# Designs tried in a protein design chat: VHH binders against Protein BPS1, chloroplastic (BPS1). Part 14

Target 1, 306 residues: Protein BPS1, chloroplastic (BPS1), of Arabidopsis thaliana (Mouse-ear cress) (q9lmm6)
Amino acid sequence: ASSISKLVPKEKSDILTVSWMKQAMESLCETHNGIKTLITDLELPVSDWEDKWVDVYLDISVKLLDLCNAFSSELTRLNQGHLLLQFALHNLEANSPQNLSKAQSSLDSWKQHIVSKNPRIENCRAILSSLVQTLNLPKVKNSAKGKVLMRALYGVKVKTLYISGVFAAAFSGSSQNLMYLTVSNELPWAQSFMEVQNTMNAEIKNIFLSDGLTVLKELEAVASGVKKLYPAIQQGSIDPISLQPLKDSVTELSNGIDLVSKEVDCFFKILLSGRDTLLENLRSMGASTLQATSPKKAAGKNYRGF
Key: E = the ipSAE of ESMFold2; O = the ipSAE of OpenDDE; V2 = 0.75 times the mean of E and O plus 0.25 times the DockQ between their complexes.

## First folded at step 6 (VHH)

Design s22 (from i5 with L104I; framework vhh_7sr4_2)
Fold by ESMFold2-Fast, scan of step 6:
Structure s22 (fold): chain B 306 residues (1-306), chain A 118 residues (1-118)
Amino acid sequence: as target 1 above (306 residues)
Amino acid sequence: EVKLVESGGGLVQPGGSLRLSCAASGFTFSNYAMGWYRQTPGKQRDLVADISSGGSTKYGDSVKGRFTISRDNTKNTVYLQMNSLKPEDTAVYYCATDFIGWEIYDYWGQGTQVTVSS
């Protein structure tokens, strides 16, 4: 699941799915927890870190927290749509003129809700662009452990940026959020990553070219099911059996969104915990250093006049 | 000090067998995926086989059925058993560790030469 090659699902139709997003976000949680394990295993405490290593971690972590907040806001917005769908389905089952009118109104509201822009998701482009500009493999000399850690952090940043870009593209409905990352050829995994990026981006672009309300497979299945019901609603008669596929799609989407939301929350907590631990360690070090640099007793002139 | 030390390379005749070993130190070996790569002069490195911390294995198409990767967490060692060797298997074999869990094998040993001569 965590392998770079596993980012490309076996079925191309699974690339822009809430199922894929759940797996990808779970993979990021594993990766970022792995960095904590690596730091411990290398016996490389924060006090031994170069300022640039600290800057790398702090710069990416705060921006990733902002991305998590944006993703959570979109998942919440999609969940609000679920309530509109449930209300519509309930009214479609009642199959009276008044209830069918309520159902159509609810489905129209849902369609408008789904195509509306989320300002937090629109802001993801600026955050991602900023993170890409700082994507450099640091040069580490005189520290074998430091070189291992910095190269690992670089790989983590590449993985995180690419997956975050796919999330932003999926939620925004815009391919402009797709990452086109360049990785140094000196890294043995560079070619494998480029192959994955090229394969994923090609398929994502094809999905963006397809005719639909959304690029997420499970959400588009619901949208397609809704579209098929309009003629029957307009004719004033709904066959209860014809509602089952839409009910199944709505349930699948809802379950998928909940699973993705849980993984995004997990990732947020991992990032926040790691950042808070680093900042607390830096504050304790700063307090000790500040105390050590306190003015000497003999500093300045003492004049007592006798 | 993080260290990977390969051994077991050498000259062998076609159809022969060889066992490579990679001794790891300076990190908790059992936590990480391990892999074997090979490289011939002028070509890029190819993944031969890898093994996850949980023991799941993957092989390159050219070695499936002939090579077996295994690990011994008690000895902090990963092995590559090579059977039915072919001249095309001649290469420098590298041991590598995936610290990220993404098949990003960025830390490698010095390599060990395997020569299959007819």
Scores: ipSAE 0.339, ipTM 0.689, lowest interface PAE 3.5, mean pLDDT 82

Design s23 (from i5 with L104M; framework vhh_7sr4_2)
Fold by ESMFold2-Fast, scan of step 6:
Structure s23 (fold): chain B 306 residues (1-306), chain A 118 residues (1-118)
Amino acid sequence: as target 1 above (306 residues)
Amino acid sequence: EVKLVESGGGLVQPGGSLRLSCAASGFTFSNYAMGWYRQTPGKQRDLVADISSGGSTKYGDSVKGRFTISRDNTKNTVYLQMNSLKPEDTAVYYCATDFIGWEMYDYWGQGTQVTVSS
């Protein structure tokens, strides 16, 4: 088990990195697989499940699948930028006036591509706000095992919401997606989490104040490398040695994006599998219509009571 | 039922030793991280030590070198060996289970009192 404090890297500049995102998403995959293990370990048959338990799990899973789709969309978009960078580097190596012109055009296209907004990422704010509204620690009566499960699911929801908020902030370039979660004081880890949240959010906000093309460290390293090449391209004199740092940064970014994509895909599959298992158990155990409809109401689909 | 039962607390003189035990039931003990926390009157609970399912350990700064956490998965028990006890170690000691990870210890025993006094 990783310490809550490990969420805050020793180097504050490493907070918004694809490396951090890979580790955070991997942690979510472990946590959500752990819930399936916990349900089995506690020997909680579906016939013992209350509307509250079903509401917590089903409400979370659908909206988290939507977040995963948004994140995968952004990772695919960033990968499209990689092709523009590879084309530019190929033309820079050829070092003719025509090839340098093609390289500059490709780099300009890449810069425009990176600063463009992704509508799926913009929609994350609404999804996260909806999920926050359902963040409540239910009181479970007459079931010690049910109480353990509900407390665990609450913690999983807090962890998932916070990490998803950081992902949305990083991909959107907007601090509006950062979570400011208030957690139940019944839980001994509440204070530790709030302290970590405050430290992370303060530093993320500080990174957003920095002058840069992007808030992601590896992506900004590529952007900085591209910026340094413009004077040489315009003067028609490219030093082959000067291309290696940019090539290294491009490779690091590409590898990082691939690792994050793998973990997001893994998380999506875990969520889908967990949801399918729960729904199948409800059917096989003769689940009532009331139990099937209650999660939709408890999920707060109509926030303002319309 | 899910239950954590602490034992081994008591009165001890400064420089003495105590061994706390926590017996777990109602879940697969070996799958989860276990921790020891303590609470003094008027203060919140502090992490004393924890141990992962794989056996890796972590200690609070005030107890490093004096306390040792261990587990016996065959007995579903976590232990805290406390050496060179100081008056400042006086507290109610709780064992806890981390079902979530990240040291999100969310299930607690009833606690056992440790008093260090001459």
Scores: ipSAE 0.368, ipTM 0.690, lowest interface PAE 2.9, mean pLDDT 82

Design s29 (from i5 with D106E; framework vhh_7sr4_2; at its last look DockQ between E and O 0.78; V2 from the best seeds 0.00; counts 0 for: pae E 4.0 > 2)
Fold by ESMFold2, look of step 7:
Structure s29 (fold): chain B 306 residues (1-306), chain A 118 residues (1-118)
Amino acid sequence: as target 1 above (306 residues)
Amino acid sequence: EVKLVESGGGLVQPGGSLRLSCAASGFTFSNYAMGWYRQTPGKQRDLVADISSGGSTKYGDSVKGRFTISRDNTKNTVYLQMNSLKPEDTAVYYCATDFIGWELYEYWGQGTQVTVSS
């Protein structure tokens, strides 16, 4: 199992790398898959759930799906910049005055592209705030298994909210989305989570104080490499061997964005599947009730959906 | 009914040994990580040791080398062997289950008292 302390990478410089983001999202996927296993092992079918447990699950899952859509939208937008970078690199290699002019134009377009605001990311703060306002350890009566489930969902919500807040802050370039969550002191992991949150938030805020174009490390590495080449571009000649570090950075960025995108898509599918299964079970309970009261006796089929 | 029942606590002299047991029921024991925490009056619960479903172990710094956690999936029981006990080890010891991972430890037993004094 993944320790809370492992959210803090061994090197502080690895905070807000796409590699770290991939690992964080993998951890969320594993955690959310575990809810289904727990429900099955506790033998706690939806038909035995209290209404408030259903309401908690549905409220959380809808908002998390909206966050996933926002994250995927931003990752797609960043990945679209890859074409501008590849076009620029092609022209830098050709290294004629006309080619260098085209490269400069493409790099300028790329810079404007990556600083553009994404409205779906701008909306994440509202979604996260609404989830925090309902962050509580619910009271459960007359069900020890229900108590286990609700405590598990609470911990899953805390983990998911914090990681989503970090993603939203990184993508928006604003620490306004960075969360400070307060958790129930009766839980044994509360102090460990507080220490991790304080360490991570302090380092992320330090990154926001830097002079960089962006807070995403691999994206900033490309931006820095571009900046280092500008004098040579404007002097009209590029040494081909000096391009390799930028090429490597562009490849690393593209591969990293693809990997994070796949993990966000995985998380989306896990959330959607769980939600669809719950809703289908609820319709089955209602349809079974209606079918049981029907006077239709001659020849009947009982189908789920048409 | 999910149940965790600790046993094996008591009074012991400094340098002595004690073995705690935790009997589990109401869930598939072999699927989940198990842990021991302890609490001194007026303080939060501290990790003593945990053991994954696959048998990987982790220990708090103050007990590493002296305590050993183990599990017996055929008896649905987790154990804490405590050697070279010190007065600082005096606490209520709780068995806990980490159903989801990430050391959330969502469910706890009632605890068993361990007292180390002359």
Scores: ipSAE 0.266, ipTM 0.674, lowest interface PAE 4.0, mean pLDDT 83
Fold by ESMFold2-Fast, scan of step 6:
Formats: sequence, C-alpha cells, structure tokens
Structure s29 (fold): chain B 306 residues (1-306), chain A 118 residues (1-118)
Amino acid sequence: as target 1 above (306 residues)
Amino acid sequence: EVKLVESGGGLVQPGGSLRLSCAASGFTFSNYAMGWYRQTPGKQRDLVADISSGGSTKYGDSVKGRFTISRDNTKNTVYLQMNSLKPEDTAVYYCATDFIGWELYEYWGQGTQVTVSS
C-alpha cells in the first residue's frame, strides 16, 4: 500500500477529527522539512533556480503562514470554550438550583461561542483559491536535478493544498473550502492521490449533510453530550454518573485541540525557517558569486586560444 | 547526483534463494527510508518491503516470512534476502527511496530481473 492511502482512516467516520488533523499536520511538517534536507543533499545551487520560482515560493509561503495563523486563531478560540465547559461541569456536580442555573448559562454561552464565525477562517477560501491558481507542473530547461525538484515541489503543493482545504472546511463548517485538485497523471502518485481525494471528499460531504452542531467528531460529541443534559437540568436534578461521558468527551477534545495546535505551530516555524534560509542563501550566494567570479571572468574574457 | 544501482538478480530454481543489493549515492543515505518493489507482466508495481532510517521494516503480504530487508549505512546499501522463492515471485525488482514522503519524490533504480523457474 502507498503512504498516501494512510490519509484515509480505517473508520470513515474518523475523517473529520482533531486526531486526523494532528496526524495530517504532522505529515506536512515532515514533508516540508524533507524539502529543505533534499535541497541540501542534492547540493542544488539556489542561483540555478529560475527567478520566477524564488518569487513564487516566497509568495506561496506567506499565504501558507496566513493559513497557519488562521488555523491557530480558530484552535485558540475553540480552546477558550474549554473554560466554559469546565465551569459548567463544576456547577452540574454541585447539583443545587443555583448551580444548575449557572451551568445552563455557561453551556448556552459555550454553544454560542462554538457556532460564532471566525473572520480569519472565512478568509481562508480566498487564500486557498489564490494558491490553487498557482498549481501547475512547471517545465525545467537543461537540469535533471531541477526537473526532479520541481516535480517534488508540485507534489508537496498538492498535499499542502488538499490538507489545508480539509482544515478550512472543518473549521468554517463549509464544504466550499474542500479541494478538488486535478493532478497530472504522468506522476506515479497521481492515481493514488485522486483515489484518496475522491474517497475522503465523498465522506466529508456526507458529514456536512448531517444535522450536527459541528462537523468535527470530538467537538460534536461534546455538543451531543451537552444536549442530552438539558432535560435533567430543566427537572432540577443531575445524576452524577450521567456526567462521566461528557467529562471524557471534554477532556478528549481539549487534549486533541492542544495536539493540533502544537503541530500547526511547528508547521508555521518550518515555513518561517524555510523563508529565512532561502533569503540567507540568496544573499550568501550573490556575494560569493560576485567575488569568486570576478577574477575568473576577467581571465576568461582575455582567453583567445593562443 | 542521486543514483540507485541494483544487483543480484538472476535465474533460480523454485525453493532457492537470492540476495538483491541496491547501492545508493548522491544523498545522505542514513536519513531516508529505502524500499523494494516488484513489477510482474501486466500488473502494477507492488511493495515488496521497506525499511525506515531507524530500521523499522514492513513487508507485502505475499512475502512475509520469506523475504528480509536490511540496510548497511556504512556501505550506503539496502538488501533484500529472498528465501523459499516461488514461480510467482518472478518479476523485475526495483530499489526506491522517497525523500519527501507520500511517494511525492521517489527515486527509482533501473530494476533487476528475478526469474524463478525449473
């Protein structure tokens, strides 16, 4: 089996989960670190890149940093809800009329909080659409190493766009952020990717058709648990044993969000480091090339064969 | 220049053994996973075995218990020890590495023919 097929979890219902998002973002971190290492291992001079590719990379990386900032903003916003849930759970355990009233108020605030829109997430569609328009398999002249690297970068771009689209769809609650990427079939991984994209997109669309409060499985489990408690709160008594499933769901969600946040932060740092390395290499190569070639060019210009 | 060179293929009787070698150059071998794949006539290329930079191995279902993948980082070489060979193991065997993961940047050798017949 291919590693691409591992993007599809064994249980289809686990596709839109914070657990999947953690694994997917971790995979992006590995992929982008791999590019940096590959450039070093191949000893491909940055000065040999077409000027267009340096500018394109800088533009793309800024947009990816903006996506990371949007994702981090949403993860922070969702995690702020954890305090409301903990306060509600504390009051539900106390089981007095005053405490049940406080719990209901806190749960109502939490529901309003999680359904509210994040403007940074809404802006992701524009960013993703812009990035998709730059998706092309470039032709490279007179460089076997350059051709190989450009094909690798194209694949990294496809992977990054697809995973980012799933994140944006999950966080926005809108399937319009979901990517339908067309990949050149001359690439050996193209069929595997198209199969994964088709399988995941079909299931994601089914999840979006559900009547849930959210599309993220762990968040929806908390929302469902909260909904089940309202009749008991209205009746003025809570069975302590009935609170355990909600407590477990709240803990799972909080831990999951923290893990995804860590991986998004890691990806942000890798992108920033890549930009800095490229800019530093360009400065160093420019200065070194100017100094190193000055004597050689002078000698070469004067050489006539006799 | 990244280069993978396979050797050790040939004709062998059913039940016999062969050891394939893949000599790698042009990259930091110890940092990357290495794999063996095979292609039979009229079929798509299949994973035979792979080995991570840390030495963790994975095998295709049809070869588990019969084949062993290993690596020697001092020689920049990955090996495939093939035991109890069957006629259905007849294929061209390819050495590959994937620098980026997800099969996004795979470097392949030219292949070596393994024929198992009596």
Scores: ipSAE 0.430, ipTM 0.654, lowest interface PAE 1.5, mean pLDDT 83
Fold by OpenDDE, look of step 7:
Structure s29 (fold): chain B 306 residues (1-306), chain A 118 residues (1-118)
Amino acid sequence: as target 1 above (306 residues)
Amino acid sequence: EVKLVESGGGLVQPGGSLRLSCAASGFTFSNYAMGWYRQTPGKQRDLVADISSGGSTKYGDSVKGRFTISRDNTKNTVYLQMNSLKPEDTAVYYCATDFIGWELYEYWGQGTQVTVSS
């Protein structure tokens, strides 16, 4: 069972690692699948939903899809950077003056690529802000099942919003995307969440205070490795053994990005599937209402003229 | 309909024991975490113990070593064995389920009164 406390890594330094990001996103996937399971278990068909519930679900789902797309775009961007690194490493291994020059150019391009801003990630702030503005626990009257569902959705929204904020902050390199959510004290888990949020945010802020090129640990490791090699590149001689740390870092980053990307894709699919299912159900309901109102064509009594 | 029905509460002397039961219905019991909370008048509801769908347990600091949470999936029932009860344990005890995970308990029973008094 995934606990909110699991968001806090055993080692505080593991926050904003690709491993942590993978786990966080995986947890979101599980949580959102859990909602589908809950809806099934509650036996609460869409026909019994209040319009308000439908609207909330549809609004949240669209915005979350947009966030997923933003995250996916950034991961793709990072993968593009990986190609530059691979090219650089290949040329460094050749260790000729011409190849070293090419390698340096590629590394320079990579640096520029990494520090560039992704407009989709920048737009996450607006999306997150809009979600925060609607972060309220809906009051449900006269439906016990509805109450359960709405509370669950609220919890899922809180969780998703916080994690998405962390992702947005990490990818943008800006702590402004970091969320400080206020959860109603009526909820028994509110205090626990606030504690986790405070703990996590404090650590994340500390990371942002660092003088690194990026806040992602594995990416920073690559950056550091590149920095260490520049003097040798400029001197025109590289020891092949000296390349191994960078190779390892590049590999680790690439593998991590792939794993995170898979989880983001999974999350996207879960959201899309849920949304599509809801929309299909709504359409089917509308069609049934239209069929019920269609007058039974009076079977014309074929008066066979005797 | 989702239902949680607590039982087993009552009056007990200090040092005594009680066993609370919570019968669950209206959902697939084995898929969800269950928990016990307690509340005194004018105070917040606090977690006493919870058990995951996989059987992992967590306890509040004040009850650790004295209380034991368990579940029987065949009976759709969660239990709270309370030993070495203290007057400070006097409260209404609530059964709860976590439908989402992450210890986000959002559904509660009606509660059962536990009174520890000499």
Scores: ipSAE 0.474, ipTM 0.768, lowest interface PAE 1.2, mean pLDDT 89
ESMFold2 (binder alone), look of step 7: mean pLDDT 82; pTM 0.827

Design s30 (from i5 with Y107F; framework vhh_7sr4_2)
Fold by ESMFold2-Fast, scan of step 6:
Structure s30 (fold): chain B 306 residues (1-306), chain A 118 residues (1-118)
Amino acid sequence: as target 1 above (306 residues)
Amino acid sequence: EVKLVESGGGLVQPGGSLRLSCAASGFTFSNYAMGWYRQTPGKQRDLVADISSGGSTKYGDSVKGRFTISRDNTKNTVYLQMNSLKPEDTAVYYCATDFIGWELYDFWGQGTQVTVSS
C-alpha cells in the first residue's frame, strides 16, 4: 500500500528528484479525484454546503491552479534547455575544433539558462503563504457527514500544501518555500505526518547545503557531466566513451520532466473540472430555486433577522 | 449515517484466536482502504493491518504470519483474524477508514477490547 511513509525514499539523496515528484503529483491526482467520489458517496451535494465552504473551495482551487501553471512553466523552461544539450552532444560527437567550439558555446548557454530565475516560481511563495493562512480544521455543527467531509478536505489540503512546497523549493532552489505545517492534534494521523515532514525537511535542508548548480538530482547529474567535459573540450579532444554517461543523464532528465509534466497537467485538469462542476451546480441551483419559489404571505416579522 | 461498528473482542488465553469484524455504513465501502489499529493505555495507536479497495494487504511487523485482514464488499465488512495470540496483543482494537489516501486513517469506530491473559 502507498502510505505517507513512502514519501521518504530509501535513499535520502532521492528526496529531491523528478522521479519523486512524479510519484507525489500522481498521488495528489488520486487524492483529489477521491474527494469527488467521497462527496457522492456521502450524499452531500453542493446544495447542502454552507456558502462559506463554497467560497473557500473556489478561492483555494484558483490558487492551486496558479501553482500548477507555475510548475508547468518551470518544467517547460527546463525542457527547453534539452535542445541546447542535444546540440552540444551532436557537436561533441563530431570531435573537430570547430564542432568543439560550438559545443562549448551551447553548454555555456545551457548553464546560463538553468541558473536563470523563473518569475512564476518566485511568485509561488506568496501563493503558498496565502494558502497556509487558510489552513484550519473547520468546526461543523449538526452534520456527521459534513464533519467527515471537512476533516477529509483538511487532510487533502495538508497533503497538497506540503507537496506543493517541496515542488516550489526544488524549482526555486530556495528552502524558503519548504513547508513547516502545524496539523490539528485532534487528527489521529497528525503525529505520523509531523514525523514524515520533519524527516523530509531535515534531508531537504542538507541537500540545499550541498555544492551544486541545482538541488534536483537528475538535473545536477547532467550539470556534473557537463562540468567534467570542459577540460577535454579545452584540450581539443573528446573520448566518445566519456560521452555516454552524460547522454544517459540527459535522457533520464528529459523522460523524468515529461512524466512530471503529465502528472501536473492531470492535476490541473482535475482542479479545473472540480471548479466547473461546482459553478455549474450553483447556476443550476439558482434556476431551480427561482422556478420553485412561490410567493409567501408576509408575516410582518423577519424570522431570520428579527 | 456514516459509522463503523466493531465486534468480536473478548478474553482469550495465550495461543488462542479471535476474529474481529467491522461493519461499515453510510459510504460506498468498496471504494476505500480499511485498517485495524490497536492502542494500549498510555501509548499512541499502532497500525495492525490494512487492506486496500483492491484487496492488497499490509501488516505490522509484530503480527505478520499470525493475523490476517480480509474484506467482504457484499457485506460492507472488514475482518481481522487473530491467531497465536500473545499477552502483548492486549489492546483496544479500532477499525478505521482512509478517505484521504496516504494511509491517513481519519474515521474510526468505537473500538473493541482484546485481552490475552492466563
Scores: ipSAE 0.403, ipTM 0.734, lowest interface PAE 2.9, mean pLDDT 82

Design s31 (from i5 with Y107L; framework vhh_7sr4_2)
Fold by ESMFold2-Fast, scan of step 6:
Structure s31 (fold): chain B 306 residues (1-306), chain A 118 residues (1-118)
Amino acid sequence: as target 1 above (306 residues)
Amino acid sequence: EVKLVESGGGLVQPGGSLRLSCAASGFTFSNYAMGWYRQTPGKQRDLVADISSGGSTKYGDSVKGRFTISRDNTKNTVYLQMNSLKPEDTAVYYCATDFIGWELYDLWGQGTQVTVSS
């Protein structure tokens, strides 16, 4: 049961969180599995698709796979930070001058690691911009099945672009990745989506105005905990009991990242599965998009132009 | 042909009951969530109730305890049992299918008028 309104958490402070990201990505997986089921259920054979629809699908799917790879890259990078934090915590617990020195070095490395840029995440802006330009609700011929499918695909695209934009903004630390999507007024859900987008974007902008090390709530909690430890490390005196809040924050962040990673992997596999099914169907018809990537040659039919 | 056809609307006295039906065709009904929405003049459509493919239900706050949504997969039909009707329940009631989740509900019926009045 995924609802548009469920994108807005009960507490506004929970909008940019790994918890929200896990739920949003899980929702995308459900949505993309749903569209695969709908295509099958409507009995629209791939052989009846115009060459342009096949090429558009393959182009969109490869761009979505690139986004998944970028997100997985960032989650892996954040997981490397977790290892640095674990090493630091082990050394802080030992509470000797030698171990405190190792802990400080590890925390300094972690801070530098967290503020470093990921080129794959920076590239997300170009990918998202390209996908937004393809966001149009096509006028369907006089076909009830085609109208249902096109409207469903449009909704899937809107949802995918919005959630991907939030992920890119969160991971890049830049609000420039936030989507401001215009949805066709002819769709009954248009107003509900616009309200969710406006509410989410307003709060996300407010979070970006903060002077924190990061915009992700769980990651910022760890950063704040680390910052509070520096004076004690410099004085050479660590109270083991005072480490528990940081240990709790580190565990919460690690568990959250793991859950988001699993959902991103699931989404990637769903996209690959859909793409593989389409390509196999094309190969079984004596044509392959990989061998006939030109619209002029794909599936033995040519584009009419648009 | 993919369509939803509502029936069972009409005029009823306050405190009365009414049962709406929505017959679905052209898709595998049992795979999808079904919902009932209503719209009063000058207002946007709001969710009355929905039911998942697995039978989980959700209700709008104004109808909880009074309305019951149910489905019959063998008849490809979703129902809305409306009890203890109030004048505020007067609206056009729409059946909708959520094909992709997220309550996008892009397949809608034509609607059936419910009027609660003396």
Scores: ipSAE 0.331, ipTM 0.694, lowest interface PAE 3.1, mean pLDDT 82

Design s36 (from i5 with Y32W; framework vhh_7sr4_2)
Fold by ESMFold2-Fast, scan of step 6:
Structure s36 (fold): chain B 306 residues (1-306), chain A 118 residues (1-118)
Amino acid sequence: as target 1 above (306 residues)
Amino acid sequence: EVKLVESGGGLVQPGGSLRLSCAASGFTFSNWAMGWYRQTPGKQRDLVADISSGGSTKYGDSVKGRFTISRDNTKNTVYLQMNSLKPEDTAVYYCATDFIGWELYDYWGQGTQVTVSS
């Protein structure tokens, strides 16, 4: 039997779910923490890296932090919609003509909110395109340990780019953000990755062809539940029992968004920590340059003696 | 230097047994998953068995009940015990480790030849 990547869910229906996104981001956090373990295992500290690798890492990490900020922005925006849903559900339970009118207005506002485009998510394509152009397996000839590390970093970059592309596609509602990465054929996992990428992308594109307000399963479940209530609202009669499935879907979506947000924040902190460590190593190596330039005067500080 | 060295391959009669060994060096063996894959000429490399750092195992459908993967963290070695060998088991067997965390095994040994004579 062939091996299956941890990225591919067992059920096709789990693709483009908030649940899958939580697992994918969690996996990405584990992968980036694993690089620190590998550096330790190989006894190859950052101070031994070539200057060009340092610069590449700093450029890549800034762009990944920008992606995390875009994703956090979208998750916050989606979570803001939860307040509109809660207000609507409260008014639907009250079940008077005035309250049903307020509920419909709130649901209409929620639909407009959900379909609104986020400029930060739109910018993700430019960031991803820039990162793809730097996807290159460095040739390391003088260090066996350096070769292992560079191969691992390349694999991590491939994984990060692919998962980030799926997130950008899901949040933008555009398949243009899906990655079609070409992986170096000298890597033994190259074909397995290409098969995973092709399988996932085919299913994702199929989901984009479905008639829905969104491509995220839990969000679409809420949208479908809302759509089913409009005729009853117009007729002026709501069955309280029929509200429970929508309440359950709303709770599931809110909890899922919160879990994904937590994992994105975790990934941001891992990236930031890595950058801080590298910059501190660079400061220690260039301490004479940084210390040679002191501020002449600070606000509220007296540089004059007695 | 990260290195995986396979041994134990050879020519064996149908119904026979072989024990493959993979000696690992240059990394903290106990921290990483280890796997065995095989490849016949003209076919894709397929999973035979893998073992996590914690000892959890997975097997390919064609070898379940006949092959057993194990590891010895003290010796930095992973083993594949192959019983009831069939002509269909003829392949080059590769030892691998997964540093990228996808179970897509990103570092491989040179391989060891297993031939089950007909």
Scores: ipSAE 0.362, ipTM 0.714, lowest interface PAE 2.9, mean pLDDT 82

Design s38 (from i5 with F27S T28I N31I; framework vhh_7sr4_2)
Fold by ESMFold2-Fast, scan of step 6:
Structure s38 (fold): chain B 306 residues (1-306), chain A 118 residues (1-118)
Amino acid sequence: as target 1 above (306 residues)
Amino acid sequence: EVKLVESGGGLVQPGGSLRLSCAASGSIFSIYAMGWYRQTPGKQRDLVADISSGGSTKYGDSVKGRFTISRDNTKNTVYLQMNSLKPEDTAVYYCATDFIGWELYDYWGQGTQVTVSS
């Protein structure tokens, strides 16, 4: 009963979860490993490429590494919030007036921390916008292998842009990062992608319209648990058993963030490895001409008059 | 290009077994997830089983424990071993490639008929 990651959840409520994000990132890792293998297996012909396919892959990979760094920074920031939650839970268990005061202060600090903006996540919009502007299906002249590679790279770009947009929207709390991609009708999956995109984006927008503190399901479960404790903290009376749901939610969030972080790190390594594979493949084909070099012309020819 | 050709369908008695094969042509086979889907006239296509490029498998609820998907990259072929067949398994079975992973299939076969009846 093993799973292959499918990016469209059966339940719409499973969208914008750290569980979904982990599976989406695994799917990207699998897709990009496939491209690395494809570049090697195709032993690309060097003649008459109408578009610089190497530029397509290298440009996208640099920008994707920047997105991975932004996502890792946000996951680290959320993990720093975990320490505030652990300190609060410790003080709630002690159940003295001084400890309850410390717990409330820590929970207030945590709330402030999770609503604060991350500049690296804010920068994702610019990166995504630049990637969208480069989204085109290159024309390849008289190369069947080249056409296969260009179509594969285009599909990878569409998938990667859409998933990265969802991550950026989730981490920023802004629907402005959601992608509304138009894909080439030349591809048999174009219409199906548009339908999936429209369905997912509609549900994501509905989540953003809810009165939650955050849009990530597991993070919102922690926020909701914190909110439910405020009346008991104010009354100076905490039942240790009533803390268990919040403890469980905090543990679930922490474990989920760790799993997503590991997948983002894996994706970063795959992107870096893929760049190395492409460059090595070009070297092995003797393909220095695909890496444009413009030798400086010699100083003007010496006159040879008679 | 990728072209998918299904084989192995036919008429079988309840409780019987069939092995479906899907032969893929073209140099991109190894990077694709491969799936088997089935369709009864007037109904939507349902996932039967799929297998990733890395070998991870997924099965539809109605076939778990009875069907097994596998692939042989040296032969560019994906297989569906169907055991303990039931009349409800009667359908046209389609092979598909899934590079994107969202049921956004690049290529589909023409289908092979499986009929389970006495």
Scores: ipSAE 0.102, ipTM 0.527, lowest interface PAE 5.4, mean pLDDT 78

